# VHH binders against Imidazole glycerol phosphate synthase subunit hisH (hisH): the designs that were tried, part 1

Every score and structure here is a prediction.

Target 1, 214 residues: Imidazole glycerol phosphate synthase subunit hisH (hisH), of Cyanidium caldarium (Red alga) (q9tlq8)
Amino acid sequence: MKNIGIINCGMGNLHSVSNAISNIGFNPVIINASKDLVSFACSALVLPGVGSFDLAIDRLEKKNLIEPVKLWIQEDRPFVGICLGLQLLFEGSDEGSKPGLKIFNGYVSQFKHSLVKKVPHMGWNKLYFNRFNTIDNLVPHYFHYDLQPWAYFVHSYYIEPKDCYTFNTTSLTFYGKQKIVSSISYNNILATQFHPEKSGLFGLFILKRFLSSY
Structure headers, positions and changes below count from the first letter of each chain, unless a header shows other numbers; antibody chains are not in Kabat numbers.
ipSAE, averaged over its two directions, is called F for ESMFold2-Fast, E for ESMFold2 and O for OpenDDE. V2 adds 0.75 times the mean of E and O to 0.25 times the DockQ between the complexes of E and O.
[cut] stands for letters that were removed.
Atom coordinates printed by the task and the answers are left out, and those that the model quotes come from them; centres of patches stay.

## First folded at step 9 (VHH; from f7 with S104E V107L)

Design k3
Fold by ESMFold2, look of step 10:
Structure k3 (fold): chain B 214 residues (1-214), chain A 122 residues (1-122)
Amino acid sequence: as target 1 above (214 residues)
Amino acid sequence: EVQLVESGGGLVQAGGSLRLFCAASGFTFSSYVMAWLRQAPGKRREWVAMINTGGETDYADSVKDRFTISRDNAKNTVSLQMNSLKPEDTAIYFCAAEVWYDSEGYLYTDYWGQGTQVTVSS
């Protein structure tokens, strides 16, 4: 029924994200240029991605999508960032030299071998919740979970939000001795370090609940 | 070094009032959700009251309308006003920065204090 724009950064998981969006009752459309946003009249925008921070920024620049994405967020329109798409919202990354979209204060840091045994962080891991943040409200107490709130992770870098990160943090995860901010929400932004499109019924539930509120 | 130091505990008769005080140092206090937790003998630590950076509050059902949490970001303090106290409120009360829980209900906090004893007698 509603068109959900999926930004094509040229890497990774477009098919999985498209399938997840279809499975929860929305129409996924691929965004390769800013005119696609107009022609599809998208109700929400998803920035997915895996891999290189700088390459993703370069591809957004080549597609003339940097400013349209920033404007979308500035207009407070529904936005989802997945994995690299979460990281691109910050100021920059240890992975590269190009600036991020600078929606949030903070940087993306590489895991330290003193704190974790293996990089990347790959596989299923637990989420920890907070009572004030939006992801906690996406799983109310009166709904039953037959599944643990486990999500699928694959990443070598993690966000370090600065001045507001604790206020907007919606879940935490622990990998080795490293505490990870595994999801954030602010205004009409939901962004996850994990891949909700690969996280089973839990991942689909959080996407559906977020996208259905618009 | 991060420190949370609670004070104001003591012995009080049922129906009485008590005010707990928490002084925080060594971290950016204004950026944290602050909370009061409590632990009765033989029970799990449970949250009592929380206050976010914008001043919004939430309370456990057992203390709602009786307890009031407040914060002073200029002084790095958080307070818990406890009215109409019951013997069931007897516990060690802890000041905490951030409260997170997993699907099993276990709590994680970034920082918490040594606690202050509150004992409510009949």
Scores: ipSAE 0.259, ipTM 0.605, lowest interface PAE 3.6, mean pLDDT 85
Fold by OpenDDE, look of step 9:
Structure k3 (fold): chain B 214 residues (1-214), chain A 122 residues (1-122)
Amino acid sequence: as target 1 above (214 residues)
Amino acid sequence: EVQLVESGGGLVQAGGSLRLFCAASGFTFSSYVMAWLRQAPGKRREWVAMINTGGETDYADSVKDRFTISRDNAKNTVSLQMNSLKPEDTAIYFCAAEVWYDSEGYLYTDYWGQGTQVTVSS
């Protein structure tokens, strides 16, 4: 059974993610330090999180996990970012002042009160997919319709990729009048603004499909 | 300002051919998936053909092997060659950029034009 490393940045419910990973047939292992990556022989990494951008970065720094995670991604090893984990992949956030991992160009922005009535965005919401950069590389188009593409969200900020290529965007979601990138699939990276571990069968399917592809 | 302007529609007999054109402006054309949509009277708007930035194409089952979508990034144009036209192809055809679907089908696009009428007579 393949070990999936769950990075402990102290900003999320590790238990829920671990359960999800276990449910889809993998062995979840908690990563607290760089040495854990080697000792557990992880086949993939998951960076979950909910909450403060800066605090997450700070905790990763304290654990000396910033460079190992970057290197992991650069080596084309499978990586999953969930919610805050997605946001941490970018250059920075309105939520804080610390730099992100800078895996993707762009910034994490605060919701505009003129476009959304309530923050955070919390609860089930629809995912919209395109036919080319679909989770199809991960989830064929016909599976999207069969699985009812709803996902569970809990976030107060949203990513604004700098790259004009929406092709890396796997899904969109609308919160109020705000269009948000709800997931990105790029090479070895799957990153979701929603919480697949809380998104029923669809969320688990996405995780399984991605992790099984490696 | 983003503009998508369709042209090439008209009246044609069943079995005939038409070529639709779309001229795009106001956005980075080469970065967008382009598509043709259509809406028949009393029916929901449906996607017909799509072409991504790499030139890969996809077609609705109803038009597969009859329609061909192409793009010219240098000219910011997308075209739809429609062959073996049928009366059921009668609709307003729209050029669109970045078409997105949910479980119910097409529901969103960043940009789309005013459309061009295609009428296929029996």
Scores: ipSAE 0.372, ipTM 0.700, lowest interface PAE 0.9, mean pLDDT 88

## First folded at step 12 (VHH; from q1 with L107F)

Design q6
Fold by OpenDDE, fold request of step 15:
Structure q6 (fold): chain B 214 residues (1-214), chain A 122 residues (1-122)
Amino acid sequence: as target 1 above (214 residues)
Amino acid sequence: EVQLVESGGGLVQAGGSLRLFCAASGFTFSSHFMAWLRQAPGKRREWVAMINTGGETDYADSVKDRFTISRDNAKNTVSLQMNSLKPEDTAIYFCAAEVWFDDEGYFYTDYWGQGTQVTVSS
């Protein structure tokens, strides 16, 4: 059974992610340090989280996981970013002052009060898909399944890629009048603003499809 | 300001052909998926065809093998070649940028034009 490393930045419910990974037939292992990556022979990495951008970066730095994660991605190894994990892939955030991983060009922005009534965006919301950008042909398969394209969100910021359409945006979601890039599938990276581990069968589906492709 | 301007519509007999054009401005054309939509009287607006940034195309079942969508990034244009036209193809045709679908087939699009009328007579 393949080990899936779940990076512990202390910002999320690792139990929920671990359960999701187990449910789809993989073995979740918690990554607390760089040595764990080697020790557990991880096939993929998951970076989950909810909360402070800077705190997450700080914790990753203290654990010496920034460079190993960047190298992992650079080596085309499968990587999943969830919520804060997605945001950390960018250059920075309005939430903090520390730089992100700079995997993607762009910035994480705070919701505008003129476009949304309440912050954070919390709860179930609908996903929209195009007919081309898929996670291993996720979109075509998805529409053949009796799955609801809804996912669970909890975030106060949203990503603004420099060119959102060049990163194989997989889904959009609307919160108030704000259009949100809710997921990206780019090469070896799956990144979601929503929490697939809390998104029922659909969430498990996309995780399984992605992780099974490696 | 984003602008999509359709042209090429008109009256044609069944079995005939038309070529629609759309001129786009106000956004980075080459970075966007482009699509054609249509709306017949009394019916909801429906998706017809789409082309991604790489030139891959997709079509509604109702127009597959009859319509061809293409794009010219140098001119910021997207076109729709319509062959073997049928009366049921009668509609206002809209050029659109970035069409995204839900599970029920309803869709969102960033931008669309004023449309061009296509009328196919029996």
Scores: ipSAE 0.530, ipTM 0.783, lowest interface PAE 0.7, mean pLDDT 90
Fold by ESMFold2, fold request of step 15:
Structure q6 (fold): chain B 214 residues (1-214), chain A 122 residues (1-122)
Amino acid sequence: as target 1 above (214 residues)
Amino acid sequence: EVQLVESGGGLVQAGGSLRLFCAASGFTFSSHFMAWLRQAPGKRREWVAMINTGGETDYADSVKDRFTISRDNAKNTVSLQMNSLKPEDTAIYFCAAEVWFDDEGYFYTDYWGQGTQVTVSS
């Protein structure tokens, strides 16, 4: 059984992520400090999160986890970002003033009420997939298993699809008239705007497929 | 401004061949997956062929082994070689940039052209 490190940003949703990881056959361990990565010999890291961009960055700084997470990714080790954990990988956010982890170029945007009726985007919504690359090549398998690609979203900020990113956009979602990035890949990074841990069998399938490849 | 301009359509006899061309401008062509779509009278639009940035290709079952998609990143062009044409291939053919699929086979694309008519007679 492999140990999957779940980074504690001080957010209140660690139990649902831990349960999902355990449910798919891995051993979840909570990471509160850099030494926990070594002590547990983690095979992958998960950066979960809900809530404030700046608060999450502040809490990672307080725990001295900013550089260890960046080093983990720099070493091309398996990494999953969930919801706020996707957004923290960028340069910054309209939500706050603190810099993100700057793994990817680009900024997180606030929804425009002219394009959406309700904020936050909350509830189940459909994913659209591309047919190519390692993550995109899984799209036919999702359809083959008859899993509906619907996922649970709860967020007030989003990543707009653009040509200039250094990562692969692996799925898109429409909320009102706004097109959003709903998942990405880059090297050994999988990151989602939705909550796979709350997205039923489809969400667990994505996590299991990714984590089992390492 | 993004532009996709198709050409090469026309009337052709069953068993014949046509080559469609698409000239693209207004975006970084080499960074996008390209596709051909088609729409027959009274039917919904369907995808035909796709090519990624690295030259890998994929085809709808109905055209596999008869159609070949290719791209020239230096000229910002995509082409579709259509061989052994059948009356069922009669449609308006559209060049598209980036095609995204749901679980029911419906798709979204950011841009497509005005299309070029291909008519295959028995």
Scores: ipSAE 0.274, ipTM 0.651, lowest interface PAE 4.0, mean pLDDT 85
Fold by ESMFold2, fold request of step 15:
Structure q6 (fold): chain B 214 residues (1-214), chain A 122 residues (1-122)
Amino acid sequence: as target 1 above (214 residues)
Amino acid sequence: EVQLVESGGGLVQAGGSLRLFCAASGFTFSSHFMAWLRQAPGKRREWVAMINTGGETDYADSVKDRFTISRDNAKNTVSLQMNSLKPEDTAIYFCAAEVWFDDEGYFYTDYWGQGTQVTVSS
């Protein structure tokens, strides 16, 4: 049974992510310090999060996890970012003043009321895919109704990537007039703006397929 | 503003060849996936060929092995070499940027041109 490290940023979705990891056949372990990554011999790392960009960065700093997470990614080890965990991979956010982990070029922006009816973007929404880069090439095998590519979103900020040459956009979603990058991949990174742990069988299958590849 | 201008269409006999060109401006061409779409009379618009930023290509089954998409990032152009043309290839052909598909095979794209007519006679 493989251990999947879930970074504890003090966020409310830690329990939901742990349950999802258990449900798909892996052993979730909570990471509170850099030694936990080694002690549990984690096969993959999950950076979850809901809420404040700056608070998450501050908590990672307090736990001395900024550099270990960057090193994990630099070593090309399996990594999943969920919601805020996707956003933290970028340079910074309009939500706060702290720098992100700066894994990718781009910034996190607040929704504009000229483009959307309500903030936050909350609820189920459809994913769009191109034919070159899908979420782990799962879409051709999931045209069945019980794996429809709908996912659960809850966020007030969205990523504005600077250069898709740095990473692959793997899905888009539309909220009002705003086009949202709803998932990305790069090497052994999968990151989603939606919550796969709350997205039914589709979300669990994405996580299972990704984590089973390593 | 974004501009996609197609050219190279015309009348050709079945079995013949044509090459279409698309000149792009108003955006960072090398950072976008490019595609050719077509629309035959009385049919919905369909995708024909796609090429990503790294030069990988994909084709609709109906044109596979007959059509070749290419791009030239230095000239901001996309081309479509169409060989072994059939009457059913008759359509208006559109150059497009960023084509994304839903679960029913319908697609979204931000930009497409005015199109160029290709007519294949028996």
Scores: ipSAE 0.312, ipTM 0.672, lowest interface PAE 3.3, mean pLDDT 86
Fold by OpenDDE, fold request of step 15:
Structure q6 (fold): chain B 214 residues (1-214), chain A 122 residues (1-122)
Amino acid sequence: as target 1 above (214 residues)
Amino acid sequence: EVQLVESGGGLVQAGGSLRLFCAASGFTFSSHFMAWLRQAPGKRREWVAMINTGGETDYADSVKDRFTISRDNAKNTVSLQMNSLKPEDTAIYFCAAEVWFDDEGYFYTDYWGQGTQVTVSS
């Protein structure tokens, strides 16, 4: 059984993510330091989180996990970003002043109150897909399994990429009048604005599909 | 201002062919996947064909093997070659950018043109 490392930046529900990973047939292991990556021989990494961008960066820095995570991604090893984990892949956030991982170009922006009723975006919402999803033809597969493409969201910010060529938009979601990129994929990276660990069978499906590809 | 201008529609007999064109402006064409939609009288708008930024294509079952979508990034144009036309293909055809689907068949698109009329007589 493959070990999946769950990065502990202190911002996410590790229990929920661990349960999801176990449910889909993998062995979740908590990563608190760089040495854990080697010790557990992880096949993939998951970076979950909800909350402050800067706080997450600070905690990763204190744990000396920034560079190991960057190297992991650079080495084309499977990586999953969840919610804040997606946001951390970018250059920075309007919420704070700390730099992100800078895997992708762009910034994280707060919802405009003129476009949404209230912040945060919280609860179940619909996912929209194109016909060219890059996660091993995710669209045809989820239809085959008769899964409902709804996901659970908890976030006050959304990504604004500068370069559309750096990743593939996997899904869109609409919150009020705001269109948001709710998931992306690029080579060894899957990142979701929603929480797949809290998104029922569909959430588990996309995690399993991605992780099983490696 | 984003503009999508369709052309090439007209009256054609069953079994005939038409080629539709769409001229796009006001956005980075090469970074968007493009699509054709159509709306027949009394029916809902339906998806017809799509082409991504890499040139991969997909088609509705009703037009598969008869229609061909293509794009020219240098000219900011997308085309729809329609062969073996049938009366049921009669509709207003719309050029669209970035069509996204839900599980119920509803689709969202950022932009579409005014459309071009295609009429296929029996």
Scores: ipSAE 0.561, ipTM 0.798, lowest interface PAE 0.7, mean pLDDT 90
Fold by ESMFold2, fold request of step 15:
Structure q6 (fold): chain B 214 residues (1-214), chain A 122 residues (1-122)
Amino acid sequence: as target 1 above (214 residues)
Amino acid sequence: EVQLVESGGGLVQAGGSLRLFCAASGFTFSSHFMAWLRQAPGKRREWVAMINTGGETDYADSVKDRFTISRDNAKNTVSLQMNSLKPEDTAIYFCAAEVWFDDEGYFYTDYWGQGTQVTVSS
């Protein structure tokens, strides 16, 4: 059974992510320090999170996890970013003043009330896929598995990539008049604005397919 | 700001060929998937062919092996070679930037052009 490291940035959804990882046949381990990456011999890392951009960065700094996470990604090892974990991969956020991990070019922006009726974007919403850049080629699977590509969202900020050359947009979602990049991939990175751990069988299927590739 | 201008449509006999062209401006062409869509009167718009940034292609079943999409990133153009045309191919053809599908087969596209009419006579 492979160990999947779940980075503890001091925010919610650790238990939901752990349960999801267990349900799909992997062993979740909580990463509180850089030594845990070595001692647990993790096959993949998950950076979860809900809430404050700056607080998450501060907590990763205090745990000395910033550079180990960046190195993990630089070494092209399997990585999953969930919600805030997607946003932290970018340069920074309207939510705060701290720099992100700067894996990708772009910024995290607040929803404009002229485009959406309610903030946060909270609840189930559907995903749109392109035939080339889907989450692990999920579009053909609708013919073979009775899966509805709806996912659970809870966020007040969304990514605005600087360009699309450095990663693949794998799904879009619409909230009011705002188009949202709801998932991306790049090499061995999968990152979602939605919460696959709270998105039923569809969310578990995404995680299982990605993590089973390694 | 974005402009997509189609050309090359017309009347052609069944079994014949046409080549459609699309000139694109107002966005970074090389960073976007391009597509051809079509719409016959009284029918919903459907996708026909798609090409990603690296030149990989995909086609609707109804046009496979008859149509070929290609792109020239240096000239910001996309083209559609249509061979062995059938009366069922009669439609307005649109050049589009990005096409995204939901679970019901409906799609969203960021931009499409004014279209060019293709009419295939029996």
Scores: ipSAE 0.357, ipTM 0.698, lowest interface PAE 2.9, mean pLDDT 86

Design q6
Fold by OpenDDE, fold request of step 15:
Structure q6 (fold): chain B 214 residues (1-214), chain A 122 residues (1-122)
Amino acid sequence: as target 1 above (214 residues)
Amino acid sequence: EVQLVESGGGLVQAGGSLRLFCAASGFTFSSHFMAWLRQAPGKRREWVAMINTGGETDYADSVKDRFTISRDNAKNTVSLQMNSLKPEDTAIYFCAAEVWFDDEGYFYTDYWGQGTQVTVSS
């Protein structure tokens, strides 16, 4: 059984993510330091999180996990970013002043009050997908399995990728009048604004589909 | 300003062919999926065909094997070759950039044109 490393930045429910990973047939291991990546022989990494962008960066820095994570991604090893984990992949955020991992070009922006009625975006919401069934666009497979294209969201900011469509946007979601990129699949990276670990069978499906590809 | 301008529509007899053309401007064409939509009289707008940035195509079941979508990134154009036309193909055809679907067949699109009328007579 393959070990999946769950990066502990102290910003999310590690138990929920661990349970999801176990449910789909992998062995979850908590990553608290760089040495854990080697000692546990992880096949993939998951970066979960909800809350402060800067706090997450600070905690990753304190644990000396910034460079190992960047290197991991650069080496084309499977990586899953969840919610804040997605946001951390970018250059920065309106939420804070710390730089992100800068894996993707773009910025994390606060919701505009003119477009949304309430912040945060919290709860179940609909996902929209393109119809192409490619290895780089994994989610469309759900059309064949009678899955509901809904996911659970908890976030007050949204990503604004530079050249968004070059990153193989996997799904869009609308919150109020705001269109948001709700997931990206790019090379060895799956990143979701929603929480797949809290998104029922659909969420488990996309995690399993991605992780099983490696 | 984003513009999608359709052309090529007209009147054709059943079994005939038409080629629709769409000229796009105001956005990075090569970075977007392109699609054709249509709306028949008294019916809801429906998706017809789509082509991604890599040239892969997909079609609605109703037009599969009869219609062919293609794109020219150098010219910022997308075309729809319609063969074996049927009266039920009569509709206003719209060129669209980025079409995204839910599981119920509802879709969102970023941009679409004014459309071109296609009429297929019996």
Scores: ipSAE 0.463, ipTM 0.752, lowest interface PAE 0.8, mean pLDDT 89

